# Designs tried in a protein design chat: VHH binders against Putative ferric-chelate reductase fr1B (fr1B). Part 16

Target 1, 128 residues: Putative ferric-chelate reductase fr1B (fr1B), of Dictyostelium discoideum (Social amoeba) (q54wu1r34to161)
Amino acid sequence: SNYNLQWIIFNETITIQVSINKKAWIGLGWHCQGCQKDGPMENADYSIATFDENGQGYVWDCYQENDPTSQPQNDTVFKGAEDNIISFSGYQTDQYSIMMFTKKLSTGDTVGDHILVNGPVDFVWAHG
Below, E stands for the ipSAE of ESMFold2; O stands for the ipSAE of OpenDDE; V2 stands for 0.75 times the mean of E and O plus 0.25 times the DockQ between their complexes.

## First folded at step 8 (VHH)

Design t1 (from s1 with S31D T102K Y110W; framework vhh_7b18_3)
Fold by ESMFold2-Fast, scan of step 8:
Structure t1 (fold): chain B 128 residues (1-128), chain A 123 residues (1-123)
Amino acid sequence: as target 1 above (128 residues)
Amino acid sequence: QVQLVETGGGLVQPGGSLRLSCAASGFTFSDYAMGWARQVPGKGLEWVSYIYSGGRTYYQDSVKGRFTISRDNAKSTVYLQMNSLKPEDTAVYYCAKEGSFKIDLTSGKWDYWGQGTQVTVSS
């Protein structure tokens, strides 16, 4: 029911906070403009948060290849060690799930002394 | 109601250290990311460091290894420890609380800003 998505872009990075009013995993994906086929899940990088039995969050950074029927492949699974994701935190209770992360921006440029957006990015949302 | 009060600025020689503090009130401090930005005369505002509600940190390349951001949720305070200061670090430093905005690819924002504290690095 309740859904909140906030983001900022700065110095070639994007910081995203997602909260949802339920106990679930959270996924966000990026499409580059002109890199997609038919279907929103194709040719996308995903950042996915899952939660353990204590409500602690973990981040997965995944890439889907050119198979439109396959699930996104895991390009890395980690907690606290990131190549594409610079920082991450995630928390879950019985009532909500929240994720915040900073990721390198693959298609855009930013003005270094301001938080501005330059370049097209397409977001693909998924949650379970 | 939301208030951010910076302290700790001053005059220091190159190679010196300063610790900035930002006392926050009027919101649930532990729920929000906090950050530091600076404004150099003749230039725009630039982000220096963030600390997320979960404790994760971000640093601009120019300050990485020299500055450390930290928070004390019991005191509702965020800190910036600045070591090996350079003349180029001379600026007004602002504390900021994370905010919200529409997803329309125009801009992001930080919800509240403090009044700033002056840091001058000069021989």
Scores: ipSAE 0.000, ipTM 0.111, lowest interface PAE 16.4, mean pLDDT 62

Design t11 (from e13, 21 letters changed; framework vhh_7aqx_2)
Fold by ESMFold2-Fast, scan of step 8:
Structure t11 (fold): chain B 128 residues (1-128), chain A 124 residues (1-124)
Amino acid sequence: as target 1 above (128 residues)
Amino acid sequence: QVQLQESGGGLVQAGGSLRLSCTTSGFTFSSYAFSWFRQAPGEEREFVGAISRSGGSTYYADSVKGRFTISRDNAKNTFYLQMNSLKTEDTAVYYCAAEGSFTIDLTSGKYDYWGQGTQVTVSS
């Protein structure tokens, strides 16, 4: 498998690092009781990390392909009604894509619920 | 000049519906995430709902989930709050807010731009 998922729990937060042994975008989903999605992303909220030519990571809200006018956000802190993303960072080389984010633990939250990768790969499912 | 203008507020009976609109100008609408907040008499301002820049994600306060729907129309530079099954405790001044590409906290009220507010009164 080309994926490595690690997490650390501290002060009612969880920090999750996802590393992939390829140059790709990374999508990470979590189950959220208050989050609403249509189509294949039903019952989950997703953040997608993309990378520029210099390897800098950016966080997107849902799929880029669904809204090409959306702009990426760099090292942004998010708080939603059900889940809070406190921090985000990402880095990419020709061989690796890495993202790390911190969020608050909340009722109805499952760690690493779904991991999505761009390219000729299958969906990765994780529950921790 | 950036402006956000609410409309659609008013008096409605419990169990009824209202649709609020927030019309915007002075920035690229598609580059912004949008939220609704409300403030009841004697209370602090609270988060109601938010919609992402792409429109692909929506977030709601537990008190309104299943009754309120937030949406956006990029062609009209307008976003909406559809309020169904209204309760007397939904009585408040409703504010629309816009957050650009650097988003710190969608629920905290640390937004780039705010509207003036529109009164919603729900009677028994």
Scores: ipSAE 0.000, ipTM 0.129, lowest interface PAE 14.2, mean pLDDT 64

Design t12 (framework vhh_7aqx_2)
Fold by ESMFold2-Fast, scan of step 8:
Structure t12 (fold): chain B 128 residues (1-128), chain A 126 residues (1-126)
Amino acid sequence: as target 1 above (128 residues)
Amino acid sequence: QVQLQESGGGLVQAGGSLRLSCTTSGFTFSSYAFSWFRQAPGEEREFVGAISRSGGSTYYADSVKGRFTISRDNAKNTFYLQMNSLKTEDTAVYYCAAEGSFTIDLTSGKYTYDYWGQGTQVTVSS
C-alpha cells in the first residue's frame, strides 16, 4: 500500500489526512442519506483534491457523482464552501500527494467508507 | 505532558469479546474528542471509531458497526472500545487517540499526531 489515511474527530467535525507515495489526485467519499442510489459509489458524497504543476492543492465538492468513472462536475476551487469543508491544505511533489481537510459531520455520515486515489477514478474501500 | 495508554488487549477466540481502555493524563479530558485506530499485520493503520467531545456523536468504520461500541467516562479520564462478536480479521494493534493538532510536513509528505497511545495487541484465533 502506498497510501496512509487517518481521521480525527473533534467538535462535531472530522479532520481527514491522506498521503500517498505517488503523484495523483485524491478523493474521499461518505455515505449520504440524501444521495440514494443502487451501488456504493453512487450513494456517496465526494470531495476531490487535485494539484497543479507547482504542487499547489485545490479541492472540489461533488455531491452528485453520476458515474463511478466520471470526473467531478464541480469546476470551482473553494474554501469552506457550503459549510461542508471548513479548511483545506494540500501539497504534491513528484513522490507524494497529501491533503488534509476539516468537514462538518452530518447525522448518518460514515467516515472512511470510500476513498478514491489517482486519476482517472481509482476506487478503494477505506476498511478491509 | 499528555499521555494516552491502552489496556485490555490479549488473545481471544472468534466470537468472543474484549474491552479496551484508554487512560489519559496531562489535559482536561472532558474538552477532547477521542478515536480508536487499528493496524493489522502487514496493513496500513485504519480508523475504527470515534466519540465527540459532548458524547453526542459516535462514528464507526463499516467493518465494526453493530459489533463495537465506543464510550467515555469523564470522571475516570478514560474512554473505551467494547468489542463483541470478534472475528479473526479484527486481529491488529489497537491505538487510542485524543483530538489535538496534527503536524504535516508537506515537503516530505510525512505527518505526526502528538496525542496517541502506544498500542495494544488484540489477537483473535479461530
Scores: ipSAE 0.000, ipTM 0.115, lowest interface PAE 14.4, mean pLDDT 62

Design t13 (framework vhh_7aqx_2)
Fold by ESMFold2-Fast, scan of step 8:
Order: structure tokens, then sequence, then C-alpha cells
Structure t13 (fold): chain B 128 residues (1-128), chain A 125 residues (1-125)
């Protein structure tokens, strides 16, 4: 599983670009200061980007670290992202999955080097 | 070569409806996600709504959610904004925007590839 992760912090925003040399879904995690949660997602929130057969990207919140079993319909694609998301774009081919994500940085928030990817046969939590 | 052209704007009474169209040429329509923005006199340009490349996903600003609907017609290289229950606060120049990719939400308007020239919508009391 090869991936490229780049980010830039500017004017109280962070822009992250992730590319994966695989047809896969992408999860990007960030840390929340003072957040206390039951279960394995303690101290981490993340959004999952997934792609349909036509390369259409969808994103939603996932609060389960190793198994995003809750999968909303397309009409809820930005349910968890709307508070802080400034931009999102995604594209997938047979060989690549690409995501660009910009959000506001809140006081106490920071982005860790955590990427979660899942392909047809693989599941992995990645740290860059 | 590339053109986005809005139409359907005009004067309408509060509570009325209006349908805006954005006709496109010079690029492969089916490869693009689309958005609508508006700008009221003396205000910043604001995001109104977005539709994905497939048409299967939409996203709306809270101020228009439940009243406005975005849609696309690939056969006509055109996308639309259906505006219902119009309020005087909806008075603005409406712009269509296009971004190559599957789905784009950019509330700052900085990442779009192409923009229309705008169409005026005026909602009177």
Amino acid sequence: as target 1 above (128 residues)
Amino acid sequence: QVQLQESGGGLVQAGGSLRLSCTTSGFTFSSYAFSWFRQAPGEEREFVGAISRSGGSTYYADSVKGRFTISRDNAKNTFYLQMNSLKTEDTAVYYCAAKEGSFTIDLTSGTYDYWGQGTQVTVSS
C-alpha cells in the first residue's frame, strides 16, 4: 500500500492532499483536544472518503477506528463535515484514489499523520 | 472556448419560484462537479449549493436548504437551481461554477476551474 500525503497550513486552515496507488477508500484522522469518547476512537475523529464505480467521491464521519460499519446513503455524504469543511474533492481510477481536503483549524485541534485505507482485500491504519 | 452561461434570472415576488440554468460548452460536462454561488449588494460571494459529477450527491447552504434544489442534465450539458419559497434576502447575482472531479465543496470559491458571468435575481416584497 503506497500513499502520498501532503499538507499546507495557511491562514487558520489546513489543506491535505492524499493519493493512494490503489482503488480504495480513504480515512483521514485529526485530534481533538479534550475530547473524551467511549471505545477505540478516543482522542481521534476522522472522515472517510469512498468512491463508487464511476469514481464519484463521498465523505462522511466515522467514529469507529477499525471498522466503519455505519455507512450512510449519498444524501448524507457531508453530514459530519459541514461544520469545518471548506472544500473537498475526490477522484478515483482503477489505479489511484485521490482526495483533497481543506478545513478550518479550531483552537486545540491538530492533524496527526494518520490515514486509514481499505481496498478490496486490505484494511490498514496508516501513520505517515 | 470554455463558456458557462446563466439564464432564468429576473424579478419575482416573495414566496414565488424561479429556475436558473447554467449551459456549458468547451469541456467534457460529465467530468465535472458543479456549484452555485450568489453575491448580494455590498456582501461577499457566498456558497449556495453543489452537485456531484454523478448527480447522486448534493450539498446546500443552511440558508437555502429545503427551498432550493440543484440538478444536472448531462444530455443538455446544463445544470439547474430550482428556487422555491423565495425571500427578499435571496436577492443577489447568482453565479454557476465548475470543477473537474467527482464532488467539490469550496465555501471560499477559490478552487473552481470555470465561472459564469452571473444572472440577477431580484425578490420584491
Scores: ipSAE 0.006, ipTM 0.208, lowest interface PAE 10.0, mean pLDDT 66

Design t14 (framework vhh_7aqx_2)
Fold by ESMFold2-Fast, scan of step 8:
Structure t14 (fold): chain B 128 residues (1-128), chain A 125 residues (1-125)
Amino acid sequence: as target 1 above (128 residues)
Amino acid sequence: QVQLQESGGGLVQAGGSLRLSCTTSGFTFSSYAFSWFRQAPGEEREFVGAISRSGGSTYYADSVKGRFTISRDNAKNTFYLQMNSLKTEDTAVYYCAARYGTFTIDLTSGTYDYWGQGTQVTVSS
């Protein structure tokens, strides 16, 4: 297939490896039922991996920033701000993109139940 | 123009303490995660510890957990390695390293954007 997705849980962490058979960015999302107590109990969060010209990977949290002057315009900025990520490695060739992502598990996290993987025009949703 | 400069190395007796500093320039310090590596004579460079871009997450090699602490000071564009209860096995050249983005752990030296030149730490019996 176009995707290989593997994960392992070990000592309060989850390590997820994603590989795809093309040169592309990789989006990874997950649901955390314990993360939000007011309003919806289950929320999706996601990170995006991008690659430079030498094939080295970088990880970013995906979020939208609004203009603080409240002008009616849309700006979307992707920034690396995910402090619970303890490890990231990524590599890309002309044929493949690979990322490995290690995240701390918090009390109340639902692990492996709702993992989302997104690439350019591709979407995969996995259950634990 | 990008520079990482280690300081604070030297000779210390076993059981003693040292604090290493890595002062940086030429990039936006707050956008980087930082790590320390070390290399003993005749050995490969090994990972010691890492701190996330916010300072909220740290990770250590098993050999130094409980003895070493990594920290960062965004106002000074500097990050540190506090080394306590030093052992002769901690003798090595210590290198600071920087990676753009959130965080990285690499047991080899291949994934970091910038490196310092190293500072010698010698722990005598």
Scores: ipSAE 0.005, ipTM 0.170, lowest interface PAE 12.1, mean pLDDT 66

Design t15 (framework vhh_6qgx_2)
Fold by ESMFold2-Fast, scan of step 8:
Structure t15 (fold): chain B 128 residues (1-128), chain A 126 residues (1-126)
Amino acid sequence: as target 1 above (128 residues)
Amino acid sequence: QVQLVESGGGLVQAGGSLRLSCAASGFTFSSYAMAWFRRAPGKEREFVAAISRSGGSTFYTDSVKGRFTISRDHAKNTVSLQMNSLRPEDTAVYYCAAEGSFTIDLTSGTYTYDYWGQGTRVTVSA
């Protein structure tokens, strides 16, 4: 395979690293199977990493965790802390794309981290 | 009922400029990333440019970077492609696309685009 996905869960946060052996966008969707209520497309969160001409990475957190009162986190370019994304780093070369970010696990779902550790994360279809 | 309608294509001389426009309807425009693709005579469809949902980030294929500019107007539900310093090799049918799905495969990771316009023809004469 020419991509690698790793994560660690600690203190109700998840840190995820994705690397791809090519110059590319990195799109990643997560399905929370332990969450208390369904979000859009089965309670999915979407994170997309892109890179500028210097290889600097940016992350978009495109959907919030099923919060009826919040605005969608819709294409916010992130270089600092955000409510669901605590930290981000990314870089890209002609041969590699890498993204690493830390985000909070679902608020009010104390078993979400158990599902993520013991099951695979799902790649999720974006809405049409 | 998602509909994308391109306009602005035509015949232009090398070194000239054209502005393509794409009018979007039937969906919440500001919630979708938008892209332009092209298909040249005798070739496969290729990526040209993309713009994030907010408009804060843009991406270009190397052959058009510095010459083409993608932009969007949420009030008008339009995405535009300003094409400057056109070359004969830019001759193609240009398609507007709206994001549909994204995946990471063993061989590639990318967005896919599920909604397409009918295309607008651009011919660049030498």
Scores: ipSAE 0.000, ipTM 0.119, lowest interface PAE 12.9, mean pLDDT 62

Design t16 (from s7 with E99Y E110T; framework vhh_6qgx_2; at its last look DockQ between E and O 0.04; V2 from the best seeds 0.00; counts 0 for: pae E 16.5 > 2, placed apart)
Fold by ESMFold2, look of step 9:
Structure t16 (fold): chain B 128 residues (1-128), chain A 124 residues (1-124)
Amino acid sequence: as target 1 above (128 residues)
Amino acid sequence: QVQLVESGGGLVQAGGSLRLSCAASGFTFSSYAMAWFRRAPGKEREFVAAISGSGGSTFYTDSVKGRFTISRDHAKNTVSLQMNSLRPEDTAVYYCAAYGSFTIDLTSGTYDYWGQGTRVTVSA
């Protein structure tokens, strides 16, 4: 399938858009290398977007230990610390799926989020 | 030149309705996703609603779902926001924005064109 990943950095935020030319859920994860939040460096965290029948997207902040293929409930559930998420959207047609969100690059956020502002950032992604 | 011109704002009592309109000119309207954002007094701009370039998909922030409806008219190059069951918390300056891709984009930093805004005041 054809996958497109775009991002832009603006006003100390990063906005990430992922699209795929099929009807599917979308997961995007990243490694936070060199982060010092309550412990050693962690594995990748995933943000997973799912879509209802109206094309409305929902985002889940899923840690590595969670099954990234599991589907969230019909109502919006945010797990972990998401205080630095500014906005989220997603939409889906029979032909493609897209997720998009904005996150602060440098915050005093909770232990559940890891953003490395001035260092290497690894992006990983998946879909189902 | 590209212009987005909002209209339809005003003062309305809680529980009332308003219809905002955004007239677009100077670009190929059907190639642009359109969105409404709002800025409440003393707060940052937030996403309200978006509609794809084709008009086939819409997205709403949770606080307006079921109350607001976005639509577009390709013949008139307008996008509209029907706002029902208005609440004092909906008081804001509402901005029309255009994004030059087929897809919906929620961030204010990625929209190509912006209107000057129309004020909506909802009294208790």
Scores: ipSAE 0.000, ipTM 0.095, lowest interface PAE 16.5, mean pLDDT 63
Fold by OpenDDE, look of step 9:
Structure t16 (fold): chain B 128 residues (1-128), chain A 124 residues (1-124)
Amino acid sequence: as target 1 above (128 residues)
Amino acid sequence: QVQLVESGGGLVQAGGSLRLSCAASGFTFSSYAMAWFRRAPGKEREFVAAISGSGGSTFYTDSVKGRFTISRDHAKNTVSLQMNSLRPEDTAVYYCAAYGSFTIDLTSGTYDYWGQGTRVTVSA
C-alpha cells in the first residue's frame, strides 16, 4: 500500500497525518530510543485509526508489549498507562483513509507511550 | 463472568430525552474503552458513540453530534449515554460494548464484550 506521512512539531506537541490509498484502518507505531533490538511490532507505541460506515475516524492510543504473540492494545489495559492523544481527526472514502492526531512528544506515560524525538524516527506501519 | 447490562430505554416523544446506562462487571473497567451501538428495525447495527478508557476522548457518529453525550463513571463502573432532542430515527435497540484490544471495527462492531441491549422508541 502507498502510505503518506506528514508531521509538524509545535513546542512540546507533534501532529502527525497518515494517509493510505485504501479503505482500511491505519496503524502507526514507533519504538523507544535505543529499543531497536525489539521485534518489529513489539514494545511499540501505536496510534490506530478505525472508521465507521460514514467514513468518520477515531484514533486510539495503543501499545504492544514485547511479545511476538501479542498485538496492540488500548493503553489503558496496561496498569499505569493512559490515553494521551490530545486531539484527532479521521476521514475515509472508498479510495483512501486519513488519520491525524496530536500528542505530546513526551506524554509522561512511561508504560503505554514512547517518546517521540525531534529527529529521525523509525515508524511501524500497519493497516487493514 | 463478564457482564454488560444496559438500562434506561423506553418510549419517548420526539424532542424528548433519555439517559441510558451500562453497568459493567467481570473485567477491569478502567482498562477498556466503552461504546454504544444501535440497531434499528430492518437495519444493520451502527456505531453511535465511544469514550476512551480514561474518559479523555469521545467520538460520535454525525447524526447524534450535539444531541448525545457519552460519559463514564469509574467509581460505579458505568458508561452512560445522554440522549437529547430525540428523533423517530433514533428508535433502536441500543447496545453497550467494551474494547480493550487492538481488533476493533466501528463498522462491523468488533468489540471485546457486548450487552444484550435496551430498547429506545421515539414516537413522532
Scores: ipSAE 0.010, ipTM 0.218, lowest interface PAE 9.8, mean pLDDT 86
Fold by ESMFold2-Fast, scan of step 8:
Structure t16 (fold): chain B 128 residues (1-128), chain A 124 residues (1-124)
Amino acid sequence: as target 1 above (128 residues)
Amino acid sequence: QVQLVESGGGLVQAGGSLRLSCAASGFTFSSYAMAWFRRAPGKEREFVAAISGSGGSTFYTDSVKGRFTISRDHAKNTVSLQMNSLRPEDTAVYYCAAYGSFTIDLTSGTYDYWGQGTRVTVSA
């Protein structure tokens, strides 16, 4: 039930770290105006971390609520320019789940609904 | 009361090593990102290194990358900066800083708590 969230801005990147005091999957949404294809309207992008029986983390990208595209990624794989994701780490034990990822910031980037770096926050969070 | 106390500074020859420590008290240490900044004589304060609350992420300015290592010990409420291959240009007062908000800009001056600093002098 206990969880910890931290967002760190450095060299035009943001690193998002989430720790949850339980064995669970972790989901985080963001808006990237330079990354979305929906013209006049914003779409939400999601990264979901899942864990295997050995505690190894994997990240999945989901686009649009009704039509997600899923692609499993090892926690050490850089996604590069595809989603501006530079790195991902995910680990799970019997007592906690942790997810950490770094992505590039652009002038139009926000994380989650109404979450702005160095600005007002309104956080939407999901975990299993 | 909240305090950050630095130690480990001193005089060292170029090429030498020093380990700085920052003892934190008065707050929940594991929920705070911790950073080291420095101010050289006659210069502005600059970012050196940072470590996330869990210790899972570390960040370094280019001039110290590969030479300095930041770490934390949650049991002792301590952040350390191992400084190897020191250069005269590393001469500065080194400050420990802490930030407990959800969002932190590592390069900005807006940290919640600051230590009083420890002096490092590297002779040529």
Scores: ipSAE 0.013, ipTM 0.428, lowest interface PAE 7.8, mean pLDDT 67
ESMFold2 (binder alone), look of step 9: mean pLDDT 84; pTM 0.851

Design t17 (framework vhh_8h5u_2)
Fold by ESMFold2-Fast, scan of step 8:
Structure t17 (fold): chain B 128 residues (1-128), chain A 125 residues (1-125)
Amino acid sequence: as target 1 above (128 residues)
Amino acid sequence: EVQVVESGGGLVQPGGSLRLSCAASGFTFSYSSYAMGWYRQAPGNQHERVAIITRGGSTNYPDSVKGRFTISRDNAKNTGYLQMNSLKSEDTAVYYCAKEGSFTIDLTSGKYDYWGQGTQVTVSS
């Protein structure tokens, strides 16, 4: 498969590793289950990994605001959005791209966080 | 058959160093196919992740050990390591080696495994 996902939950955190079988950026988004919008990538919280020429990964924690034509933007652009990414690493080779991040699982996040601690989550992916 | 063994724990004084090893044997296991982590648990406390290394070699640490602990692995030997420097009394715990989750197409059924019985680290004067 082109997209592999591994995760672990403990001490109110989730650590997620995403790997794909190609040299590309990786996007992982969480769509609001209560939101009434078209398409899974609207009004979603994204973690996007990019890689430099040495294979080093970098993460961008973004939030989409009901605009399918806009690029994902840094969470600091959105009022009330919380940065819940605790740690990140990413690595890329000619045949694989991997990212791993740890996110705080908290109740009471108001904007930008759609993850449910004890409930289902709408999981989406994108790759370039 | 794959076997895993944590080792390298012991008694040290504050400020000391220890290097933990997590050895796996057999060709049915490879760190190159999995992320691996080190976890610790002290009596009466919840377990805490202290280090993770991905298939590609990227690492992550919580602030409590960042700058003091270093995780590494030797994929050819199926061995993981945790170098612990500047040890403090609060680092006293049983340390475990674990693979992170499992590759899966079922997001609900992600798996977590501890790989051995752990190794005791005690920091006291």
Scores: ipSAE 0.000, ipTM 0.100, lowest interface PAE 16.5, mean pLDDT 59

Design t18 (framework vhh_8h5u_2)
Fold by ESMFold2-Fast, scan of step 8:
Structure t18 (fold): chain B 128 residues (1-128), chain A 127 residues (1-127)
Amino acid sequence: as target 1 above (128 residues)
Amino acid sequence: EVQVVESGGGLVQPGGSLRLSCAASGFTFSYSSYAMGWYRQAPGNQHERVAIITRGGSTNYPDSVKGRFTISRDNAKNTGYLQMNSLKSEDTAVYYCAKEGSFTIDLTSGKYTYDYWGQGTQVTVSS
């Protein structure tokens, strides 16, 4: 795949940029390393970027419950930009799709959210 | 060097069954931070995802194959499978396997590894 990932951590925030040389939606997720060893898509915090016919990007926050027999909830209402997403930009052309967002590394009171920590972190990347 | 190799395709009549295999090299399905999927491409069409399975075993299928296709994997053999039942002429396509959707990154070192596509295997359903 011709895929590029960049990130910057500053003052309790992380800014992530993902680009793909393909016209597709982009998904990116993560979970605490060692907190949950079953698949990262189970009990995972992830964001999906979709694009309209003009190339304008949109971001949706999703949550996958930890249930080994459950399927991803395609019928779950996607959440728009959340308070823990500080900024988002996305754009798509015939040759590429790109998304960039800034998110807080620590949050409270939100079920399913995971805190990114210093050290190994499992990222989940998908597109379709 | 990291790659996957698909096999098990062939010609079957409508209503028949096939089992596709995906053999991985250079990595294992026992990693907790990746998913495995099957995609297909018929002549003139874009790639379509027909199945995905997470490390923990959760699966997802589009409506076009729900109830007919079953994805699985054998972590000890580093091999994934797609069981295809009640095949229809519309299922004719080249099927691809990918270790997809995840990689491991160390935020302190900046190191990471990628997933790769396979070569594909042809499935033809006709009388």
Scores: ipSAE 0.000, ipTM 0.161, lowest interface PAE 12.9, mean pLDDT 61

Design t2 (framework vhh_7b18_3)
Fold by ESMFold2-Fast, scan of step 8:
Structure t2 (fold): chain B 128 residues (1-128), chain A 125 residues (1-125)
Amino acid sequence: as target 1 above (128 residues)
Amino acid sequence: QVQLVETGGGLVQPGGSLRLSCAASGFTFSSYAMGWARQVPGKGLEWVSYIYSGGRTYYQDSVKGRFTISRDNAKSTVYLQMNSLKPEDTAVYYCAKEGSFTIDLTSGKYTYDYWGQGTQVTVSS
């Protein structure tokens, strides 16, 4: 259940590295700034990092809407969402899962961010 | 504190059905969204379905019309009814609670929640 979380703030960006001591997937999430706030994590955007058989990391961008008539949007993208994630990298071995991302810090962006890790379970959630 | 326990996986033939259950404890279940994700061998994690606290549901395109997510707030349980199962649905299925994590960047202190251990679904003739 041990993990390492490191961050660096430089200019208007924050770079976060999440390392966990086993195989797991890692998720990133954030609240929509202008969205309805009646329930926890309603209208949240998610990016989920997974690893293939070769240890390469990939990010999937998933959007969940607070609209009963709409459908979620699912994307598989290496970079993640353009609005707040500038770069992404991830790698997994038998001993570790590692993810790094750089996010823009600016006004008018999403409120709060979520980092989610799951497996059998090393579990890390982030809001900030 | 938070615990999620998945059950209901197993071996089933193509075209068959299974119902997954996730028993939750340690939080006010009715206030949180719940979901299911699956890990397909060789492909990684894939979001499957999500149910908001108010009962609204959303599905990945490949499972729409075949899978149904539901919740029972009195039992603190979320379900995934899987019909017309295909070999492509073979995966470990994970129950997910929405959550948050607070980092004090000055001190480095943090708090986190739990996710489930997963349940294996195998679709094979």
Scores: ipSAE 0.000, ipTM 0.124, lowest interface PAE 14.1, mean pLDDT 61

Design t20 (framework vhh_8h5u_2)
Fold by ESMFold2-Fast, scan of step 8:
Structure t20 (fold): chain B 128 residues (1-128), chain A 126 residues (1-126)
Amino acid sequence: as target 1 above (128 residues)
Amino acid sequence: EVQVVESGGGLVQPGGSLRLSCAASGSTFSDYSYAMGWYRQAPGNQHERVAIITRGGSTNYPDSVKGRFTISRDNAKNTGYLQMNSLKSEDTAVYYCAKSEGSFTIDLTSGKYDYWGQGTQVTVSS
């Protein structure tokens, strides 16, 4: 495998760690179970990590209707339509890219509802 | 898994027009892509961004092509396009199509595309 994905749930939060054995940006999306399989994600939240030339990580926390031209922020500042990300850390070298973030789960969060009542997480992982 | 194939390049005189096409295969264009873009490279130069379009239809162009080029996408056909008008000799380059997941303007301009195609040659010459 060229990537590892792990998560834990604790105190109504989910912490996700993604590591990839190459220099790349990392994206994760949460989408509703009823959304179109080949169409745009509806009611989706997503988080994207990018890295500068010094390996400094930045994260965007947004949803489909959010402004796609918004600037990323450093690893301690989060911008997006949803104020859901509690923490972020990310680092990149020539050999790997790693990110870890913690996100709130709520009764209105379909991913959180699936985790808490049905088990599996309904999300999309992307790599570019 | 995803392959992109550019087409539509060719030889054209200054002031002429060309329409480039980018077809994606292996995976649906809209499945993972938040954006797609066109890049070009002339001999001796680095790749430069020519146009981007997000899933929602927002577009962005550098000043060098703004007003002359138009990017569009057809998600149902899994195809992207670049309409090039008022072509100049400076537009001569190999044009590449890229599809990116979770990408916005900043990610696209950074050159962090995963799905580069083989390119299509555009030559603008009298």
Scores: ipSAE 0.000, ipTM 0.110, lowest interface PAE 15.5, mean pLDDT 59

